# Ledger of designs, part 18: VH-VL binders against Peptidoglycan editing factor PgeF (pgeF)

Target 1, 264 residues: Peptidoglycan editing factor PgeF (pgeF), of Synechocystis sp. (p74606)
Amino acid sequence: MTMGDDLWGWQNINGSPYLTCALLAPWPHAFFTRAFYPQLPEQLITYLDPQGKAFRVKQVHGDVTLTATEIGQTPLAPDSTHPPADGIISDAPHQGVWVASADCTPVLIGDLIGKRVAAIHAGWRGTKARIVPKTIDKFLALGSELKDLRVALGPAIAGEVYQVDPWVALEVGQSVQAVQKLATEEQQWDHLSTMVNPPVLPDAEPEKYRLDVRRINQLQLLELGFAQEQIAVAPHCTFQMEELFFSYRRTHTKEVQWSGIVSY
Short names: E, the ipSAE of ESMFold2; O, the ipSAE of ESMFold2 at other seeds; V2, 0.75 times the mean of E and O plus 0.25 times the DockQ between their complexes.

## First folded at step 4 (VH-VL; framework fv_canakinumab)

Design k2 (from c06 with heavy chain F53Y S56D D103E S104T Y108W; at its last look DockQ between E and O 0.80; V2 from the best seeds 0.00; counts 0 for: pae E 8.8 > 2)
Fold by ESMFold2 at other seeds, look of step 4:
Structure k2 (fold): chain C 264 residues (1-264), chain A 125 residues (1-125), chain B 107 residues (1-107)
Amino acid sequence: as target 1 above (264 residues)
Amino acid sequence: QVQLVESGGGVVQPGRSLRLSCAASGFTFSTYGMNWVRQAPGKGLEWVAIIWYDGDNEYYADSVKGRFTISRDNSKNTLYLQMNGLRAEDTAVYYCARDLTYETSGYWYEGMDVWGQGTLVTVSS
Amino acid sequence: EIVLTQSPDFQSVTPKEKVTITCRASQSIGTSLHWYQQKPDQSPKLLIKYASQSISGVPSRFSGSGSGTDFTLTINSLEAEDAAAYYCHQSSRLPHTFGPGTKVDIK
């Protein structure tokens, strides 16, 4: 099976590549690469919708998703000109919602019927706190139906190279309800490491593990009742693909790429 | 303007207790791990304790384990060190320090990029 | 527990000379080794993270290298303000540990 991988296409603007997902074809969207640095969402949106307005937040690796309206009603982060959050849902046409990443998973969501779109920044802390399920709950509360949602998990650090401490792997794994319900940590480790396409892999270095954060987010969505065909997972690794993406794990520097999606 | 300010130091007799506080400002405190590091007069740095960003998971140096408790109140942007059963060898300047765990590292704790000015604890009979 | 050792314990250096300080770990710690400067009566200051990564606001004369068990801090063209104690610190495994320090004085 080649499901997921067949959905991803490279696009080009003036020699600069960016990635799109067929599952999100109804909406203007992009997972931009490092080639667009230092452009910001206010500039980048013109490639997607010249009349669109860009919305962004101060990402704090948390579990909060705001609507475009709520952004104007939320106090600013102490170190920013933006309110603290890690996800944004549109609430009117021609709104572009944006997240920055450098290894953390950018998640774009579209509602085929309700027309709302979302962008989520899902690192290991936000994934542990279940930001994606919480954002889906917010879609439903706003009148969306789960069957109409399409979700793309974009370029991020791959599980095969994402070395982490044991407690990070375990606590993020526990965000999957089937894991959390198991009675002992031994059972939880066994489940996480032996299931099909396991989100936790062994590492050659003692006292280290490898963690697939995109796979954990996929598992969370499947537990909510998504069909596999509603979820696309990018095979692209920000750490390994240096020519295309910034990676905090690789350089420990703060450069980012942006991902965004625009509502009708 | 990122700042850490320790308080609560003083002179205390052996066997007694003190509680140190570290007030944080200028950054989102709840997204960072925090450390206590001490330095006896004329000596080097000694790591004392560390606590995760949300207050879960804390660890201690063997020299203080069972006597000291690290804690935090994210609603007050404050880190604490409860020191019980104090001994003469606990005499030191105590620093609080911000860990780099805010980033996407996935490791336990990284380097300490912001330090307070320190508070002196003297244990004497 | 990972023990860090530093060499030399003390070094008196003429301005503009190159200073090297070595830190050795008792077990491999990859690149999870950080360097701090502490001037008299001041708090420690982070100089180098992850063995070799620069820190904003730290003069370019400071550099670090190494991986595994052997690490070096280098000060090219020493300045008078660099008189301080220098500590290595590992964050690879708990408990985290510091080296014993290297004191650098200006001649």
Scores: ipSAE 0.092, ipTM 0.639, lowest interface PAE 6.3, mean pLDDT 90
Fold by ESMFold2, look of step 4:
Structure k2 (fold): chain C 264 residues (1-264), chain A 125 residues (1-125), chain B 107 residues (1-107)
Amino acid sequence: as target 1 above (264 residues)
Amino acid sequence: QVQLVESGGGVVQPGRSLRLSCAASGFTFSTYGMNWVRQAPGKGLEWVAIIWYDGDNEYYADSVKGRFTISRDNSKNTLYLQMNGLRAEDTAVYYCARDLTYETSGYWYEGMDVWGQGTLVTVSS
Amino acid sequence: EIVLTQSPDFQSVTPKEKVTITCRASQSIGTSLHWYQQKPDQSPKLLIKYASQSISGVPSRFSGSGSGTDFTLTINSLEAEDAAAYYCHQSSRLPHTFGPGTKVDIK
């Protein structure tokens, strides 16, 4: 199975485009575009599974992933009808798990054997806190095997345009264990900047860098023992593709698109 | 309703200490950076300090560095400013303010969209 | 440290006239420049974010422009309630800094 552009397909519902990933073909799923705004997961799930129930959380850019059952048991966030978290794992059939994004990485996960699915909101803060590895650990604790997992990293702000302060780039980079184990910050910078497909890129402005958050998440998954063919990384940039995606970096407004996956 | 409420201001002698508090409500406090900004009587705004959303990183204006400590307790939704070695020029209304954005900018601290009412600190004999 | 300057220090303006306030940064700050209004005896209020972006609940007569080092706040038709001090603030680099303020009063 190829991990390149062949894995990503544009689909259309009533003139509105959305993305799917071949690694997640066993599960109804979508990375929706701005064309579906202002539809919410409770409406969007009907395109994927008319029998399904939508689950979502109040995203707080943290490292917590809840099961669908735990959502009902977790105190609600202030001024919200949803508990605080940034990831959801299904625990029964016909559960749709959803995250919103506008530059942060939406991550969808399916378990080919265990049938559980997950959606994760992975911005730079959640990536620094290793929300994706922590969610994988939760899959394993629930009985999943790593070889059966398929992970899709969806449309997000691309590293080539994501300008950040130097300490943001370094601290997120240190979430990769191979980087963290290096003895000095000079070595860490060198590794992050010179490895194949580097997650840290130079910027034209002094005292700024560019950070590829999807690449960092990919590196975290590879360190856990995922094979390349278990991970798909969308090449789509929410900042650059204005016609298709909202981007917080571009407009500094909070409109979002939704990504979701439904268990069977 | 998103709200910030400062407390702990008062009159103190030079060289003494005060601790200011800022109670937050109506938003997820632990996901936002927080600032202290002060305004001396009849003067403009002066940024004092900022702290990262989880309390790991803090930065200070040169005028207070080494004397003031910003901190937060996310379990109590409260921001603090410990002010040691107070001087007459520290006399001001102190505001706490929420960072405007925290996630996609890649800058840890952004502008300030929610402000408290302020608490007055007067340093005099 | 980025130094911000504002011009003018004061202006007295007849209602319905246009008000223009400028802010200049000592180094380029892109569009990381924000404008605040402070009415007498009140806390500051955010008017404009990122040089030119509107804030919900702020009247459309307030607008901002500029990038790099030169920025402008405009009130296209002054209302009596707009008598206030106006401050620019940069968030491009720590330490964050404010301009010295511009007082706008009703003539």
Scores: ipSAE 0.012, ipTM 0.533, lowest interface PAE 8.8, mean pLDDT 89
ESMFold2 (binder alone), look of step 4: mean pLDDT 92; pTM 0.943

Design k3 (from c06 with heavy chain F53Y S56D S104T Y108W, light chain Y50W S92Y; at its last look DockQ between E and O 0.44; V2 from the best seeds 0.00; counts 0 for: pae E 14.7 > 2)
Fold by ESMFold2, look of step 6:
Structure k3 (fold): chain C 264 residues (1-264), chain A 125 residues (1-125), chain B 107 residues (1-107)
Amino acid sequence: as target 1 above (264 residues)
Amino acid sequence: QVQLVESGGGVVQPGRSLRLSCAASGFTFSTYGMNWVRQAPGKGLEWVAIIWYDGDNEYYADSVKGRFTISRDNSKNTLYLQMNGLRAEDTAVYYCARDLTYDTSGYWYEGMDVWGQGTLVTVSS
Amino acid sequence: EIVLTQSPDFQSVTPKEKVTITCRASQSIGTSLHWYQQKPDQSPKLLIKWASQSISGVPSRFSGSGSGTDFTLTINSLEAEDAAAYYCHQSYRLPHTFGPGTKVDIK
């Protein structure tokens, strides 16, 4: 799409770059870079809303999204001061919702009418488990309408460099219902590899594939009835853009960047 | 304090069965893959089986396929190995081991950072 | 199946000297190679992951290097407590495999 690159803008605070998305312009938000390490959401929120409160979870690569209220009602994860989840929806003004990433897709969502915002951590496990559609269902259950939602899929590892085992590619691909409903695995592989902008790419190594997790999440959203103009997909690769992002695949170290959005 | 504790080993005659258990504590068991690794007396390490974090997929060494079944109960933080049709060459200390897996690897196995103490299985006529 | 070989099978080393253990894979495995130490009558312990990355709590005298098919574990200045068997292990493809082990003793 012609609009992709012009939706994404670089911003700067004292020499430290961060990324914003035009679809989310009504809300203070950011996809921060490695330049902000080791700052945490409790500090980072002051750049977005000095009056805001930061909410975060212990990410476990699952499919659970909690409201800000539910965070206080959910037992903590082992050895953590946060409950286990991989997504957060705001339920009051001036709440910042945050996720960490280092290759997994950070997803930010805003509701233009209902005012709720969300942040989702979507790696291949969460994408297989359809965390993004489940979070959209939760917006709808809270009274949101699908036409009012705006979704930004932020910087993540790009499909062109994300080598995976065959069953990871196939099982994540099957999370797209149009793929899952095909009668044979041969048909499923063919569909995933030959559609326009395919989410599964070949790898030079035998019995390895490359997987575009952002593209799979985009396909899941389109199946729910989102129009293309409601979804922005960042072109930025955390693996390839070393000066801007940490990448677990690149270094096998656990530094992260944060992405967040604040409700009004 | 991350810990794995195996149990269920013992002496058994060829052709018989045993079930091993591995109790996990101190970490979120349901987010990790789990392995069984064995070591015959005086010999090296031999990988036996792996099971995914959610129990969806399991794989076996050729030497045990069709005889051994790996399983897990995430509600009880427990890993199992059902061993049927035991043979003398299955005599070993059996270890359970946690797969050090992060989602962004895209592989279901990247090393074993926590091991149990092992449980001895002796298959003797 | 990816076969791992190790050399030497056995090494007797004077304290404070350097120990070098090699592991060779039958095909390229990138950096999906890990090293374990097993002391007598104990379970294995992860020393090095991803060919060269250190593990918290492992002494800095242990280091790993290599990629592709050739890998090395190095113990700089051997201590008495390092007498053990050492195994390489690949996690690139199923079935996962171990090398045959290298026993290191103190002279």
Scores: ipSAE 0.382, ipTM 0.747, lowest interface PAE 4.0, mean pLDDT 92
Fold by ESMFold2 at other seeds, look of step 9:
Structure k3 (fold): chain C 264 residues (1-264), chain A 125 residues (1-125), chain B 107 residues (1-107)
Amino acid sequence: as target 1 above (264 residues)
Amino acid sequence: QVQLVESGGGVVQPGRSLRLSCAASGFTFSTYGMNWVRQAPGKGLEWVAIIWYDGDNEYYADSVKGRFTISRDNSKNTLYLQMNGLRAEDTAVYYCARDLTYDTSGYWYEGMDVWGQGTLVTVSS
Amino acid sequence: EIVLTQSPDFQSVTPKEKVTITCRASQSIGTSLHWYQQKPDQSPKLLIKWASQSISGVPSRFSGSGSGTDFTLTINSLEAEDAAAYYCHQSYRLPHTFGPGTKVDIK
């Protein structure tokens, strides 16, 4: 019987815990917890790379990923000091790319050969719009190869607690090409609810479903040709783990945790 | 300055059509759901319709289904209400309102935090 | 559709006194209940979201409570500018609905 090591490790800075992922070991990175609030990426990057520069965006739950260079060339969002986007790809050494979350999936990506890294904020809107596949396409356009990429899907709200409207579950599920190609909505619902580790679960309340956004993003990556070993999915639920994470669904307040990865 | 401004109201005869517009500024329009809410003279608020941030889904009050169409043009930051087959009971001030919805709410619409000043529609023979 | 009722329909109140307005839903809506104020000749203004959460710029004398089917808006010490109509609104299920309103006047 083969025993596997846990890909997810807890680290500690001055009593404050954060997560790292073994697939991303070549790069300084972290999925920080609520314990680091109210520190911002400009402060947090010093724990990862004292020489690094932090890059972030005004997250708008969309499907746009910018390079670090493009951030400086993109008009700022209204009432913000940052341009609107939901993903960032590095384009030079010592660049930290960061996303905030409170239930939406933070996705960190490293390219073992091309050296570029990315951070993506993937909620259900961005997942429906396929922000993760679009970011992978951008890596490929920059010269990366799929086999060299390593992807970590970090702490987020778990499917078993994420109650949504039916059309949210269906339309996010349709972002998986195998689902979208089915002839009827009945077939699409059946596929989404009966596969192994289904991304759509029933809810006790009428006209509600439960949606596993991390699982949908994982399915999108597998369809692109990623091997299972290239993808790590955190088991951590931001809603259920109140001591460690902020959750918008739990409190309806906007405090966030940050996740970031630094290029070399 | 976050702002919504309605236009297109007026006096029309029963059975005619009217198109309302709502111009948005000061925020990223394409990331918010939008509502129409109306208020007949001397009466309370009545929810009319909602449209998703991307324009893909719309829902209507029973009183207007089949006659009214909500739509949006995210490239112009504009919300619309096409009102066909107007009746006397459609006489009201029509407000557009921004839906305060966070992505993780799963479209459990969270209230309306920004309202326009309204545009009056009078349906009179 | 989820029907909201409000009580009272009308209330005339002396300044500095406490105002209580109730909203009852025809089925459980958790905390998906929001309160709006509408002053004469003005657009509605969001006062309270999610039954009890304050809104930036709204005076602290306004508070909300409740869950499930029974909800309350409280004005702890009425000011003259609080004379208005007050509406509850559920956003739990489509179609969204408003209560019929409660008019608060200065006595």
Scores: ipSAE 0.453, ipTM 0.778, lowest interface PAE 3.4, mean pLDDT 92
ESMFold2, look of step 4: ipSAE 0.227; ipTM 0.702
ESMFold2 (binder alone), look of step 4: mean pLDDT 91; pTM 0.940
ESMFold2 at other seeds, look of step 4: ipSAE 0.035; ipTM 0.611
ESMFold2 (binder alone), look of step 6: mean pLDDT 91; pTM 0.938
ESMFold2 at other seeds, look of step 6: ipSAE 0.006; ipTM 0.520
ESMFold2, look of step 7: ipSAE 0.012; ipTM 0.590
ESMFold2 (binder alone), look of step 7: mean pLDDT 91; pTM 0.941
ESMFold2 at other seeds, look of step 7: ipSAE 0.012; ipTM 0.587
ESMFold2, look of step 9: ipSAE 0.000; ipTM 0.439
ESMFold2 (binder alone), look of step 9: mean pLDDT 91; pTM 0.940

Design m16b (from m16 with light chain S31T Y32S F55I S93R W96H; at its last look DockQ between E and O 0.16; V2 from the best seeds 0.00; counts 0 for: pae O 11.1 > 2, placed apart)
Fold by ESMFold2, look of step 4:
Structure m16b (fold): chain C 264 residues (1-264), chain A 124 residues (1-124), chain B 107 residues (1-107)
Amino acid sequence: as target 1 above (264 residues)
Amino acid sequence: QVQLVESGGGVVQPGRSLRLSCAASGFTFSDYGMNWVRQAPGKGLEWVAIIWYDGSYKYYADSVKGRFTISRDNSKNTLYLQMNGLRAEDTAVYYCARQYEDWGSDEYLPFDYWGQGTLVTVSS
Amino acid sequence: EIVLTQSPDFQSVTPKEKVTITCRASQSIGTSLHWYQQKPDQSPKLLIKYASQSISGVPSRFSGSGSGTDFTLTINSLEAEDAAAYYCHQSYRLPHTFGPGTKVDIK
């Protein structure tokens, strides 16, 4: 039995399923499924907090996380009504922070003591750029303590089906400091492929690899000093679970699901 | 203005190799997915291969899998198709086609710009 | 893979008349169906995206409809320059596939 499996629960609204995580129980939150498309965070937040205000950004696969206040102070992305970023931290009660995904990892974070929450969109580019550690640094700068944080890594494309070129697997793997510090690429490959629950898996096609982006994000958090019990990793694969999730890798269509968490 | 210019076509014997290039200009090449599409003389369109904007994903039609390799060099704004083990049925005009991959938008674009094509003839 | 079929294979039409071309998918593809025009000795040109959305610079006589498995391209008043082959294309799943084409000629 693993803690991740025990922590994840299916909920239902009028026949439409969504996922919650027990580590985030203090906060209204959801990893919604495709069943809620085409609803947007401005509508979805009413299921979580009727008083809440939804905050979202124009996701650009970068490493920037904004506070809710900073969103109002940041210039809009071209042809968008939202500023460019890939993460949001709340800074007042009743703020819902939201990210869209279709294979990239949605990360929800709560601070048990400081009460602030975050949502992060972590694709392989953002993971390489260490968006999750940078967001944790922002929590700490705002007065949070690492021991009080709870992190849920939501439904995403699973490593066992996420085929990538070698340079992608290696460069994302190098975002883990233990890997980066190894003297040679051969040592880095060996480490990434032989550790327990390896983030890099072989592929049947020559010179291809499979990459577990959720596992890389988990490794980054563990290196920051998180205990295993502070991190929940969803076992759900957006690519394989077609009935429940959109997947950009599967269809190359732009439909997304939303994940969000509301501060109290 | 968007331009795509294919080159590298020609006449080759079966079993030989060719490398096609597609030179891109007038747009930020590294923001777009690219495709190869071919058309045998007098026939319809057949999709061949796709590569994502950053090269992180490639996929091939069954008819070319294992023989053709799609690649890109974003620093040179160039798309490539390496064609090995050429067969008579590979004879076609080969087009490169642009596909917008805006992950921050609800809009999904089809193949919105096509090159003029380059002819590959495989004949013994 | 998703198979697209088109009807008719060929259509000869007098100017100013309406042309209707159908495309059918072997499974539901939502609205991820696009139409292209290919004039003799030219590369394909995008006419309609996502079943029914217009493209800047394409004459308004071209329109599209449908969703799921059944799609239609309509030319409301055929012009001489519309003589071409017309292809449907699905972008719902890899591999991308095209219909076999419909050739439209002027009588």
Scores: ipSAE 0.012, ipTM 0.458, lowest interface PAE 9.0, mean pLDDT 89
Fold by ESMFold2 at other seeds, look of step 4:
Structure m16b (fold): chain C 264 residues (1-264), chain A 124 residues (1-124), chain B 107 residues (1-107)
Amino acid sequence: as target 1 above (264 residues)
Amino acid sequence: QVQLVESGGGVVQPGRSLRLSCAASGFTFSDYGMNWVRQAPGKGLEWVAIIWYDGSYKYYADSVKGRFTISRDNSKNTLYLQMNGLRAEDTAVYYCARQYEDWGSDEYLPFDYWGQGTLVTVSS
Amino acid sequence: EIVLTQSPDFQSVTPKEKVTITCRASQSIGTSLHWYQQKPDQSPKLLIKYASQSISGVPSRFSGSGSGTDFTLTINSLEAEDAAAYYCHQSYRLPHTFGPGTKVDIK
């Protein structure tokens, strides 16, 4: 649990709103809204750092995070001008790292001491595959210390409206080690449904559940040893707040918002 | 280059079984949902079955439920269709098709790459 | 299940003329409607995704429009190589379904 509303601030450029997070105050960053569509990271970075260079990837709902240098060394995805990945870590000053979303969780990370920043696209497939923990491991391998990291989980589809099949809820829940270690599926379901702030909620349809992907990512971070105050979770739902955000679940269209953070 | 190649078709008598394979290359197979689609000679396209990227979710057309089983082996980059209790109306070219994988849209995707198809003929 | 219908069943067209094919869904499917071309003895090829979105490598003479229940594929200036069957496909809800097809031939 965090004081998410206290950490989240609305900002404005020419009447267009975007979100920032107090935990990431040292870095220029934004969770942009639909109001900035169809602007791309190459344009959006000028609002954050006129000297910055934008880095992005072809998101494939996987578990791969690349450094900015590795992006230049990685073969492009088919029919794309970008390599396949779902996360980016900066490795020099003035690098903006960006992800697109329309219900999946945009995760921004800053290293207070090592100066590296990251952006991660964490949908349910990436969350099941533990892309956020794997990115944290990459920070540590690059010399970062866990205590210096600050993580913001941005606007995404809320658990209360994210209907999924039972196997999705269970398998994503099993990405939390405390759940995976339980001896039976009955125990796993019970744990996921009855813990404080449960990531799995009932649905009116008997063969459906509701899944809070941001809560699962938060649990993964806590099990790595993050303190609560190192993690901010946005209370904003992309599905319910249609004035501010695109939602793939709501419209089944491909419009997205961008979230980014700039190193120095 | 994305490539899908079906095999395992042939002529069989009604009531018999066949197993179709679809060999995938040129992309990360385990990140993509896959489908089987069939086309009877001179007829239109009929969707048969879908399987999620990790094989954990499957769904079938009513015409094949209980007789056909879709599966995949991600270590071999191969999609399968086990076809039991074959009937004359199952005679068709069978295509494997990849769901277009692009941000936040796993189940609501067009089929961007199709194999060449493999012919199954069920004839007495 | 969502039923798709197409019109016309068959269309014979002189080169350079405009071809229009319609697809109707039995219920609203937003823009989750896709178009495929199938030339004789070939597998289907994706032409248009999400009602109106372009596909790399598809000639600009192909365009799509519509939302909800009514959709249109347009070939603005028919080429000889466009003689084929054309299918609409909805991905809004399982089971996926296709229209019955429209055969376009050269006069």
Scores: ipSAE 0.000, ipTM 0.447, lowest interface PAE 11.1, mean pLDDT 90
ESMFold2 (binder alone), look of step 4: mean pLDDT 92; pTM 0.950

